# Designs tried in a protein design chat: miniprotein binders against p81326. Part 58

Target 1, 226 residues: p81326
Amino acid sequence: MLHFGGFIMEINHISKILEKEREEYIRNKVEEYLKQGFSKDDAVNKANQSWRTYIGHRIQDVIYNLLKKFLKDSGLKVTTDKALNNRNLPEELDKVKRLIAINYGEYLFLPDADVIVYKVENNDIKIIAIISVKNSFRERRFETTYWKLKLKESPVTSHIKVFLATPDKDNEISYKCPNGKPKKMRIILEYELDGIYFLKEDFEETEKAKHFGKIVEDIIEISKKL
Short names: E, the ipSAE of ESMFold2; O, the ipSAE of OpenDDE; V2, 0.75 times the mean of E and O plus 0.25 times the DockQ between their complexes.

## First folded at step 5 (miniprotein)

Design Tb8 (at its last look DockQ between E and O 0.83; V2 from the best seeds 0.00; counts 0 for: pae E 3.1 > 1.5)
Fold by OpenDDE base, look of step 5:
Structure Tb8 (fold): chain B 226 residues (1-226), chain A 80 residues (1-80)
Amino acid sequence: as target 1 above (226 residues)
Amino acid sequence: SMKKIRITIEVPDEEEAKFIAKIIKELAEELGLEVEIEVRGNRIEIRIESDDEEKLRELVKLIEWLAMLYGAKVEVEIEE
């Protein structure tokens, strides 16, 4: 209970920070676009569009930092696909990269893995989970599902849990059957993925669809079974 | 009793220092806290004086989270 309260409080702080970031970001971008000769309305629209792109990265960073913080005491490690996109990787990260790679015959490619959770035991690396972070589902709605299915095809990666984390601000997947109509995307994502974690309170909770606050516990539990 | 806190933030990206400082100022203002903020390169120095310990703690937490999100180092010193 105490951990949940602390986590909720932290999410609220983060939300407050992100809101201030938005305000300042928009202000700065509007000014920039005005200087470029755009009208006020165009400047605002462009600033908002720019923010939508920017906030996606910010949310990913938030989730990464949260997981890193809360999993630290469990001995679990966290990295990102971006960190793996280097030519010169430390041995540990090079192993992580290889352990999440998907085989396409002559080629190995990495799944979209915004956050990767792994453990190191006796110099052996075990990948526990991949968390895909989505701010909106306007594009590539089932991309995470594709990667989950691809990971299942190999005995090397079949054990890796794939989670989706989202604020789902536009309620695209928050409910299964709003107004009695099934939301295809929610149903498919929930079915194919190992879990969906919402960075909000207003959603339909199920066994697989949970508040983001539960992701740490779930990951720790999974890690104990590996 | 009035508490005085000094917070120092070292930001990895110098260009973000001013941005972060503005956010902190706005957060402090919303809490009704008066803050002095100085930005020198990638270093932000914040001085806060208040008798409201709860607000101070909240602001410190916000700053710590903000710093963490930007990969910045934070040092908090209680002066009084």
Scores: ipSAE 0.311, ipTM 0.740, lowest interface PAE 1.6, mean pLDDT 89
Fold by ESMFold2, look of step 5:
Structure Tb8 (fold): chain B 226 residues (1-226), chain A 80 residues (1-80)
Amino acid sequence: as target 1 above (226 residues)
Amino acid sequence: SMKKIRITIEVPDEEEAKFIAKIIKELAEELGLEVEIEVRGNRIEIRIESDDEEKLRELVKLIEWLAMLYGAKVEVEIEE
């Protein structure tokens, strides 16, 4: 399909842009830390740590903008958990917030649903999918699976698809059995989630583990069933 | 044949204009394209001259995506 092929090429362009952003960001931070009196080795380590914090938010913004752009003509709307944390929400977003919030007695929490896809039919809102965006799996590795399991516990939220999107530059979950040994993180994430979408080409494709370029078609197809 | 392209980018944030200009320079270098980049406030002007139409199209696509990701407006003019 022409549109599908064009979207895959667009993801490669974004990956190239993000790598150049990383290179320039690191360079600027190293220069800044050297001027503060840190050794070169310390400056590099601090710059890399700063980048890891920065890139998490940056990738979420990229995915939000992409989904908003490519889902618009299908009648699907996109928001973020950051937008839902505002105190003065429009009625539509207040409904979205209520439809994904999980009740823990006296407390109400949003799942880690970085990007949320929904549709509006006759003033009624249907949540289609949430996308968790992760750059690294060294800490809080199975957080997304926890939220999927919690959403499955209620008939109100059990239909919501939970996807994970990642560049996985360090190949932490790219393959199921690297060197013949099962990779626990990849196996569990793929088993529990509705899909894993890679922002790169080098990974083991399965029914649930796909190139990010397929996410738009998948979401649209799911929305037609709901 | 040699093509001459001028690209103008208007970014919302002046600090981002300098950062984006450096990214564009590195993207062009990776493609083997020689570019002249000038930053004036929140405006970036890029001039490219090359006989490699495929690499020119690739760089323009990269710049358009970069602009979209930063909420910038881009204008592309062919001066040939």
Scores: ipSAE 0.247, ipTM 0.707, lowest interface PAE 3.1, mean pLDDT 84
ESMFold2 (binder alone), look of step 5: mean pLDDT 85; pTM 0.825

Design Tb9 (at its last look DockQ between E and O 0.82; V2 from the best seeds 0.00; counts 0 for: pae E 1.6 > 1.5)
Fold by ESMFold2, look of step 5:
Structure Tb9 (fold): chain B 226 residues (1-226), chain A 80 residues (1-80)
Amino acid sequence: as target 1 above (226 residues)
Amino acid sequence: SMKKIRITIEVPDEREAKFIARIIKELAEELGLEVEIEVRGNRIEIRIESDDEEKLRELVKLIEWLALLYGAKVEVEIEE
């Protein structure tokens, strides 16, 4: 549930904005490729391919900014795995990085988290949740599930909730039994993850599979238990 | 009654300011509203005049949401 400018219409406003971003992005890319000497048809094809990469990153940015805005008044802070991989981290973010790192013998790696929610209490940092953002499930289908399982292996990270956020426009995981047949990916993701949050209206809703607007309330409730 | 609104957006990444301004222009055109947009570095200044208060409010909401989605700061001033 989002509270700006009428709670029912927030998803429509976001969708409208993203549609205009797509139109402007493609227009700019076609112009760029034409300047490089590509034909009109080639420029359009290349622009559409470029958009598929861009929209994936853009949805991550949208989710980050929304969570940062709507979790702020609850004393919750938000960062990204990209920010944690920057050089010369502030002390607070360096602590966040150390708290989610996973040991692989001689190596330490960060989970591919996209967005990380944490709080600071009594000068200590507690990681609440990570949100993995997926635009498509044709590749890297089980990446989020893998990180959940790795985080469960240690008592210092086992409390961290792992969520998946997705528009799932191609209905790859929107339903458990499409056409009467179990959809393995939806069933495994829902079983293993702490929640799946859809950036669309048409999907099979369950206790773990919800509209994205519910994620703020869920994170706040979880943070109160920690 | 004719209403005049001034909106100022401060974008954290100035490289995105012109892109955001173009999106605002397209949103206004879809609503049939006339806007004046000026980009100066990381700041976008928008002036809107309209007697259609419903469309004016809708455009302002879209601009505020757009700015939020880019992590930008927004001030809205009603000038009458």
Scores: ipSAE 0.478, ipTM 0.835, lowest interface PAE 1.6, mean pLDDT 85
Fold by OpenDDE base, look of step 5:
Structure Tb9 (fold): chain B 226 residues (1-226), chain A 80 residues (1-80)
Amino acid sequence: as target 1 above (226 residues)
Amino acid sequence: SMKKIRITIEVPDEREAKFIARIIKELAEELGLEVEIEVRGNRIEIRIESDDEEKLRELVKLIEWLALLYGAKVEVEIEE
């Protein structure tokens, strides 16, 4: 059990690693773009832009790997929407895919589900939680809330918890009312979602807005009630 | 007393092995540790020798986290 204090220190290690990864990634991309004939300034700008795209996917992978590891001992399983996009799925994943599908009448579509946590009991699959990972809120600010609301419309999916995980580097949703002014996005996301988990220390903690270190415990607790 | 540690990392994507190895080297250098790193396919072998147990533990911890973040398997062997 990673003691809460240990996890905070662990986030510092993760942050340090990600910073080194950034430095190395930028260096490699700059070299790549220079070889392609771009100027130094253009190469740096392109590398930084490339990093912004890359880090979004990287954070998803990080969260996936963390959850997969820390939920393993609880018997919980973790997958991703990307894994479910395969035509030939193992039976277990095919069941998972069907259990998170949203009905649009003639069509079934999957919600955005960067990480999916489920359990298998007596060959029955129960979906526990969907974690949406957002590095920034520049685009699709309420997409996660849309999916949460859609999941609530069916008795098949209404029990599924929807969480948002974010580093929120730009402090877009870290505080509800900074300087006495309500942050609409924070308030709505916190209201509609089952939880927001921050991969940072500097945020306003509430019942639903927590440090990412608490997500494992919360998921395990939810799993026991299902 | 000098401690010698061997760390083996098996990465799921061979293409990332060299990248991970470079990160490890940089992390070690920041700690003032000398490391020997060999990359063979998807396997990274790291040898560290130091009398500073605290720095050594810190580096091992960082490597373990790094491996975890990449979904890699890590084995740590204490040789001396």
Scores: ipSAE 0.665, ipTM 0.891, lowest interface PAE 0.7, mean pLDDT 91
ESMFold2 (binder alone), look of step 5: mean pLDDT 86; pTM 0.844

## First folded at step 6 (miniprotein)

Design Bc1 (at its last look DockQ between E and O 0.03; V2 from the best seeds 0.00; counts 0 for: pae O 3.5 > 1.5, placed apart)
Fold by ESMFold2, look of step 6:
Structure Bc1 (fold): chain B 226 residues (1-226), chain A 83 residues (1-83)
Amino acid sequence: as target 1 above (226 residues)
Amino acid sequence: SDLEERAEELIEFAEWLIRLAEELLEEGRPEFAIEWLKIAVRILQEALELARKNNLDELAERIEKLIERAKELIERAEKIKES
């Protein structure tokens, strides 16, 4: 039996498969957009954007299924914000949704949470953690921090741990003080969140900034204290 | 057609996992390939249940073939692991 840490050390193979796909994917999408009447420049730009969306979806799918697989033996369940937005929710998921929703007066919204970890004990549901998966910090740099702060405002949600998982391919948050200059985004995210988990090897490790291979152990430890 | 779209999403991800497992087998990593293939089979079984529940016979046949292929790859990977 492979443990989670050993299994996730093969993350380089996922990157290898994705890079092998890239050229064929881009070529096919450019051809598709040209047939739709877009200019060459527009078709290339659209194809690159489509690739970024595709790769993000694949990484999210991988993370969800890995956590579902490796947390099951500890009695922990996993769902997603997408699943919680379905109209015909099973009773268990409806309870999960109500336990995590943020109240904005007459409106209720779910926080940015690609993955939600919870447990069920004697028909009681306890939300353990929310994991936000970010491939890029181009537009919504501090959205995860906002949701952590909102969850802290209510006694029913203040215990929920908020984690960020990222490949951080462009090294936007990998180091606190690269070249002696503090990276505001890394420092604020690490300060406000309960943890940052990197899907790569090259980053500055701290108490809160760890390799993704540690996330299952951390979640299990937290669940035992709740 | 939402049910067909959902089944196709599950199939697409499972096929991606099968390609990942094939790469791992080429790299001499059968133990990791087996685990990804097991995940792919579970996802395909979910898609198959959806297809059968909704009487989508052609889709169900396609999914059954993918499950059989994934299981054959698991058997191949198990033999490589033991060698």
Scores: ipSAE 0.382, ipTM 0.745, lowest interface PAE 2.4, mean pLDDT 85
Fold by OpenDDE base, look of step 6:
Structure Bc1 (fold): chain B 226 residues (1-226), chain A 83 residues (1-83)
Amino acid sequence: as target 1 above (226 residues)
Amino acid sequence: SDLEERAEELIEFAEWLIRLAEELLEEGRPEFAIEWLKIAVRILQEALELARKNNLDELAERIEKLIERAKELIERAEKIKES
């Protein structure tokens, strides 16, 4: 199996390659929305929103599959919140679902969990980490932080690490204090989360802010302590 | 050369993606296979541009064959998805 660290540059490249589809995608969606009777400006806006959703899902799928493959040899398993959104779950996934649920009194709700990493030991499930995948931070900037804080409120979920993975294509959180101006979002996300992993090279590295290539090792290390 | 090394790195990664896609096809997940194969093709296209710019004809030929293989796998995956 190819070493995850050996493809650090290629992972960055994937994000760039996916963004190359944007122009064609936007053009096609604009045409589609114009045919639906939208104005040109509305069509462009809708197309851009559609792109943000589309590219976000693709990046999530990439990260999911990478983690699934690279964590397999360590005996760790990977799933998604989408996979848990089923009435009839296998026993293992039903346990996973219950172990990440957040209590709201009369109701239990799941956090946003693009990727869930867990292990099975002696038929017991241990949740290790939740990874939120964000391509951009235009919307829902602190959503991942909210879920981290909620998970900390219960002894059942307080041990779960919450990570953010992002190419940060708009350079919104890559640096803490660019040009002497603090980036509130970077500072808060880094403070509240267990880690931020960048699918890019040009970022300010810290103890919690690392290249995505480190995430596999970090997850494996955490798993050994549980 | 540095450019040749970079092209080889891209090829190796694309080949890994192709293998991953083949596994996904075997797992009955053609939609994900297609996704990875499309990425592989794009990576290989970039590698091909690098090879051509540097007159690395043998490398270019190797890349073109990999692109063709990936495209064939996409077609196969699409047929499976429609079935």
Scores: ipSAE 0.128, ipTM 0.545, lowest interface PAE 3.5, mean pLDDT 88
ESMFold2 (binder alone), look of step 6: mean pLDDT 88; pTM 0.873

Design Bc10 (at its last look DockQ between E and O 0.60; V2 from the best seeds 0.00; counts 0 for: pae E 7.2 > 1.5)
Fold by ESMFold2, look of step 6:
Structure Bc10 (fold): chain B 226 residues (1-226), chain A 83 residues (1-83)
Amino acid sequence: as target 1 above (226 residues)
Amino acid sequence: SDLEEYAEMLIEFAEYLIRLAEELLEEGRPELAIEWLKIAVRFLQLALELARKNNLDELAERIEKLIERAKELIERAEKIKES
């Protein structure tokens, strides 16, 4: 079996590359919103939100394509939230969607599951893991932990591993005790989630906090136990 | 053969990055396209090293053509950036 960690360390730089274009993206979006009649303050806020959505989707696309390509021969399949919300959903993906959805009475919601890894055995589908992709922790700081807890409440979803993938370029969760003081976000995320995978080199590595390049090996090992 | 399979995975991902860069050039964002193309070239160079070490001449030639294409796109993107 190939050691995927060494071969994909180059991918840790992708989020940094995307950030280089941030200033131009923000300027263009501010101009667009000003033309629509928004105030300067509102246009800036909207532009920053637009950027966070844009870069988050691009990082998710990279992660999806990486996992799809590297898990191909291991009998594991990969899909995304976007694919599961498509009209004309294939039967296989419809089953995946139903297997991760959470029931809130008359409402059925998908958890924070940007990328989903599953396997097909005969006609049965087994969800292995979901990966939540966060480019920043300014918004939805603990939503991923909420969804992990909800998945644990049901025997049909309690086996699903919930991972967080992040560049964390602003060091919001990179260290457990920066300057000797516990960082609540890092400690809670690491405690509640099954793993945090960093798309950068500089962070405090632990049993659950790893370089993103380790995620393929981890997913394969988990799938062998299911 | 397992190393050949890994090289193919690197190539497929690099091809994705090249397509992404082409879209960015069409959107008028050459600086970002250049950075993605640089990543694509690095993946292709790794795949080329694997192909050469394993005497996979046909695969190596295919990879070299992809690197040439990516470098041509970088040159095009640099010209767009300067205009």
Scores: ipSAE 0.021, ipTM 0.449, lowest interface PAE 7.2, mean pLDDT 82
Fold by OpenDDE base, look of step 6:
Structure Bc10 (fold): chain B 226 residues (1-226), chain A 83 residues (1-83)
Amino acid sequence: as target 1 above (226 residues)
Amino acid sequence: SDLEEYAEMLIEFAEYLIRLAEELLEEGRPELAIEWLKIAVRFLQLALELARKNNLDELAERIEKLIERAKELIERAEKIKES
């Protein structure tokens, strides 16, 4: 338990370090867009959008690699929706893809799945969890909830846990009722999802809302019940 | 042991961060590289403490070498930053 504290602190630094680049990144992108002929306001808006995409990918990559490493010894495997977009998938990943697909009648679509955790037992694939990684909730704030609800609609996917991992930089969902006012987003996300994991210390902890450091243990525990 | 396994996980993650930092150096981003390297060193230090507490001398030596490598990369990055 004591050794977990140091690791937890380092996890919190991940998002903070990435955010240090923001000012420089924005400045450079604004200059780029100005050179392309955009107005100052448009350039700033585009730069901010670009940043959100950039930082989101960086955090996703870090979390993916972290989970991949920390779950490996438990015999759990990790992949991403991006990896599943290949035309020539290995058999294992093709099975994973099929097992997370959502039925829309004539079409099957994949949920947004930044990280997919699964196990292989006796050549059978069992999907354990999908983890959505969000740096901020300014856009598509209930997207993960949508996918969770869709996954629940099928007996094939209803068992799949859906987690949200976030540094919640803007404190959008860190607290349920800050200043006595309910934060709708936090309440809904916590209610609908199987868990929210924070890459920060300053949040309201609940049964479902935990520090990101607990996600590995929780996933392993879930995997044992499947 | 569970502790050895945990130490190995910390090492592997630190190695990932070192690689990430190396990529950032190649991209001309020494400041960010340094920040990731500092995190890597901290992870390695945690692993080193675990190794030492459990008398895993070989593992400790491996970790120390990785720490040295990370520190050397920090020094290199700082030189690049100053240039």
Scores: ipSAE 0.032, ipTM 0.487, lowest interface PAE 3.9, mean pLDDT 87
ESMFold2 (binder alone), look of step 6: mean pLDDT 89; pTM 0.876

Design Bc11 (at its last look DockQ between E and O 0.69; V2 from the best seeds 0.00; counts 0 for: pae E 2.8 > 1.5)
Fold by ESMFold2, look of step 6:
Structure Bc11 (fold): chain B 226 residues (1-226), chain A 83 residues (1-83)
Amino acid sequence: as target 1 above (226 residues)
Amino acid sequence: SDLEEYAEMFIEFAEYLIRLAEELLEEGRPEFAIEWLKIAVRFLQMALELARKNNLDELAERIEKLIERAKELIERAEKIKES
């Protein structure tokens, strides 16, 4: 894969588009709810809830389509946790589902992964990575690290790389020591996860904290080792 | 052929963005459609540079047609905004 500064820069502009969409979306939705007779406070709450649903689907769809298109020529396949929750799965996806499931005694649950990357080699399926997409860290702050720790508990899943992708609009994890004081969330996420990929330009770059555009090369290199 | 494969990655992602923008236009949200179309054009321009640098003339012509289509959609979306 060639070095394309333009590719990295264009991917990092997603945060700017999302911010513009957020402000316009919320304004329009508040007006719509006020027209329906809701109070100002209720209209604002409903608009924010509507935005969270909209943006969650938008970011995941973009990431899914990007990975699917850019990993295809390397023999890598991509699916989502939504697809795996379908009751009538093709045999291939049913195997993917079983290979990432976490055992809780009598119960078997899927980790909360938004996008899953795998390969098929000699009729065997190998899970390469899961990507968790987070818009904000004020709710369920350590969900992704919890799932990484659970995956490490079994030899069947311990090889799976766990990545976090985020616009991090509010700079909750963009810097390790923003005011000379350690930012607990950034430090713990970087320590526990296999990588953090930012959908923006302004963040503290490290070996594990990178521009989102680098995720394609990283996944391809990992897959060659497995 | 390997260089064609790299250019095709940019083209296929740009085509996805164009389809997303078309859906937004049908939903009456031209302002958002324009933003995604601008990104699609940027990806197509990167694919075009790769095709021209490597003398892939047939691919370059296809990319140019896609850029023209995306720009026509932007013009259409801007008219919808004004109305």
Scores: ipSAE 0.416, ipTM 0.796, lowest interface PAE 2.8, mean pLDDT 85
Fold by OpenDDE base, look of step 6:
Structure Bc11 (fold): chain B 226 residues (1-226), chain A 83 residues (1-83)
Amino acid sequence: as target 1 above (226 residues)
Amino acid sequence: SDLEEYAEMFIEFAEYLIRLAEELLEEGRPEFAIEWLKIAVRFLQMALELARKNNLDELAERIEKLIERAKELIERAEKIKES
């Protein structure tokens, strides 16, 4: 238990460190866009958009590597949708890809899956969870919910847990009813998803909304039931 | 043991952070490299505690070497930052 506290604190620091890069990044990008002939306002807007993409990828990479390492000893494997976006996949990953695909009639598409956790047992692959990593919810607020609902529509994918991991820097979903006013996004995400995991301390904890430090344990527990 | 497993997990994650810091150093961003290295050291310290509690002397020694390496990288990064 004591070791878990330190681990949790370090996880919170990860997001904070990444955010420290923002000012420098924005400054440099603004300068770059100004040199390209954009107005100051446009340059700032573009820089902010670029930052959101950049920081999103950085957080995703950290979380991916964290989960990959922490789940490894449990015999669980981790991949990403990006890794599956290849014509020549190893057999294992090709199977993973097929097992998370959503049917749209004539087409199969993959859900947004920043992290995919699966196990291999007796040469059979079982998808355990998909983790969506979001730094902010300014764009695509319910995208993860959409994918969860789509995955539920098929008996092939209905068992797949869908989790959201976020530092929620802007406190968009940290609380259900701050000041007595319901946060629609928090309520819907918590209702529709299997879990929300926060890379921060200041949030309303519930059965489904937990600190990110609990995600490994939860995934392992789910894996045992599959 | 469970403790050994956790120690290895912390080591592996710390090694990832060290690599990340090295990349940042190569990019000329020593200030951020230092921050990641500090986190890496903390993870390694947690691993070291676990190793010591479980009397895993060889593992403890390995972790201590990694801590030393991370600290050396911090010193290097600080020199670059001051330059």
Scores: ipSAE 0.163, ipTM 0.598, lowest interface PAE 2.6, mean pLDDT 88
ESMFold2 (binder alone), look of step 6: mean pLDDT 88; pTM 0.865

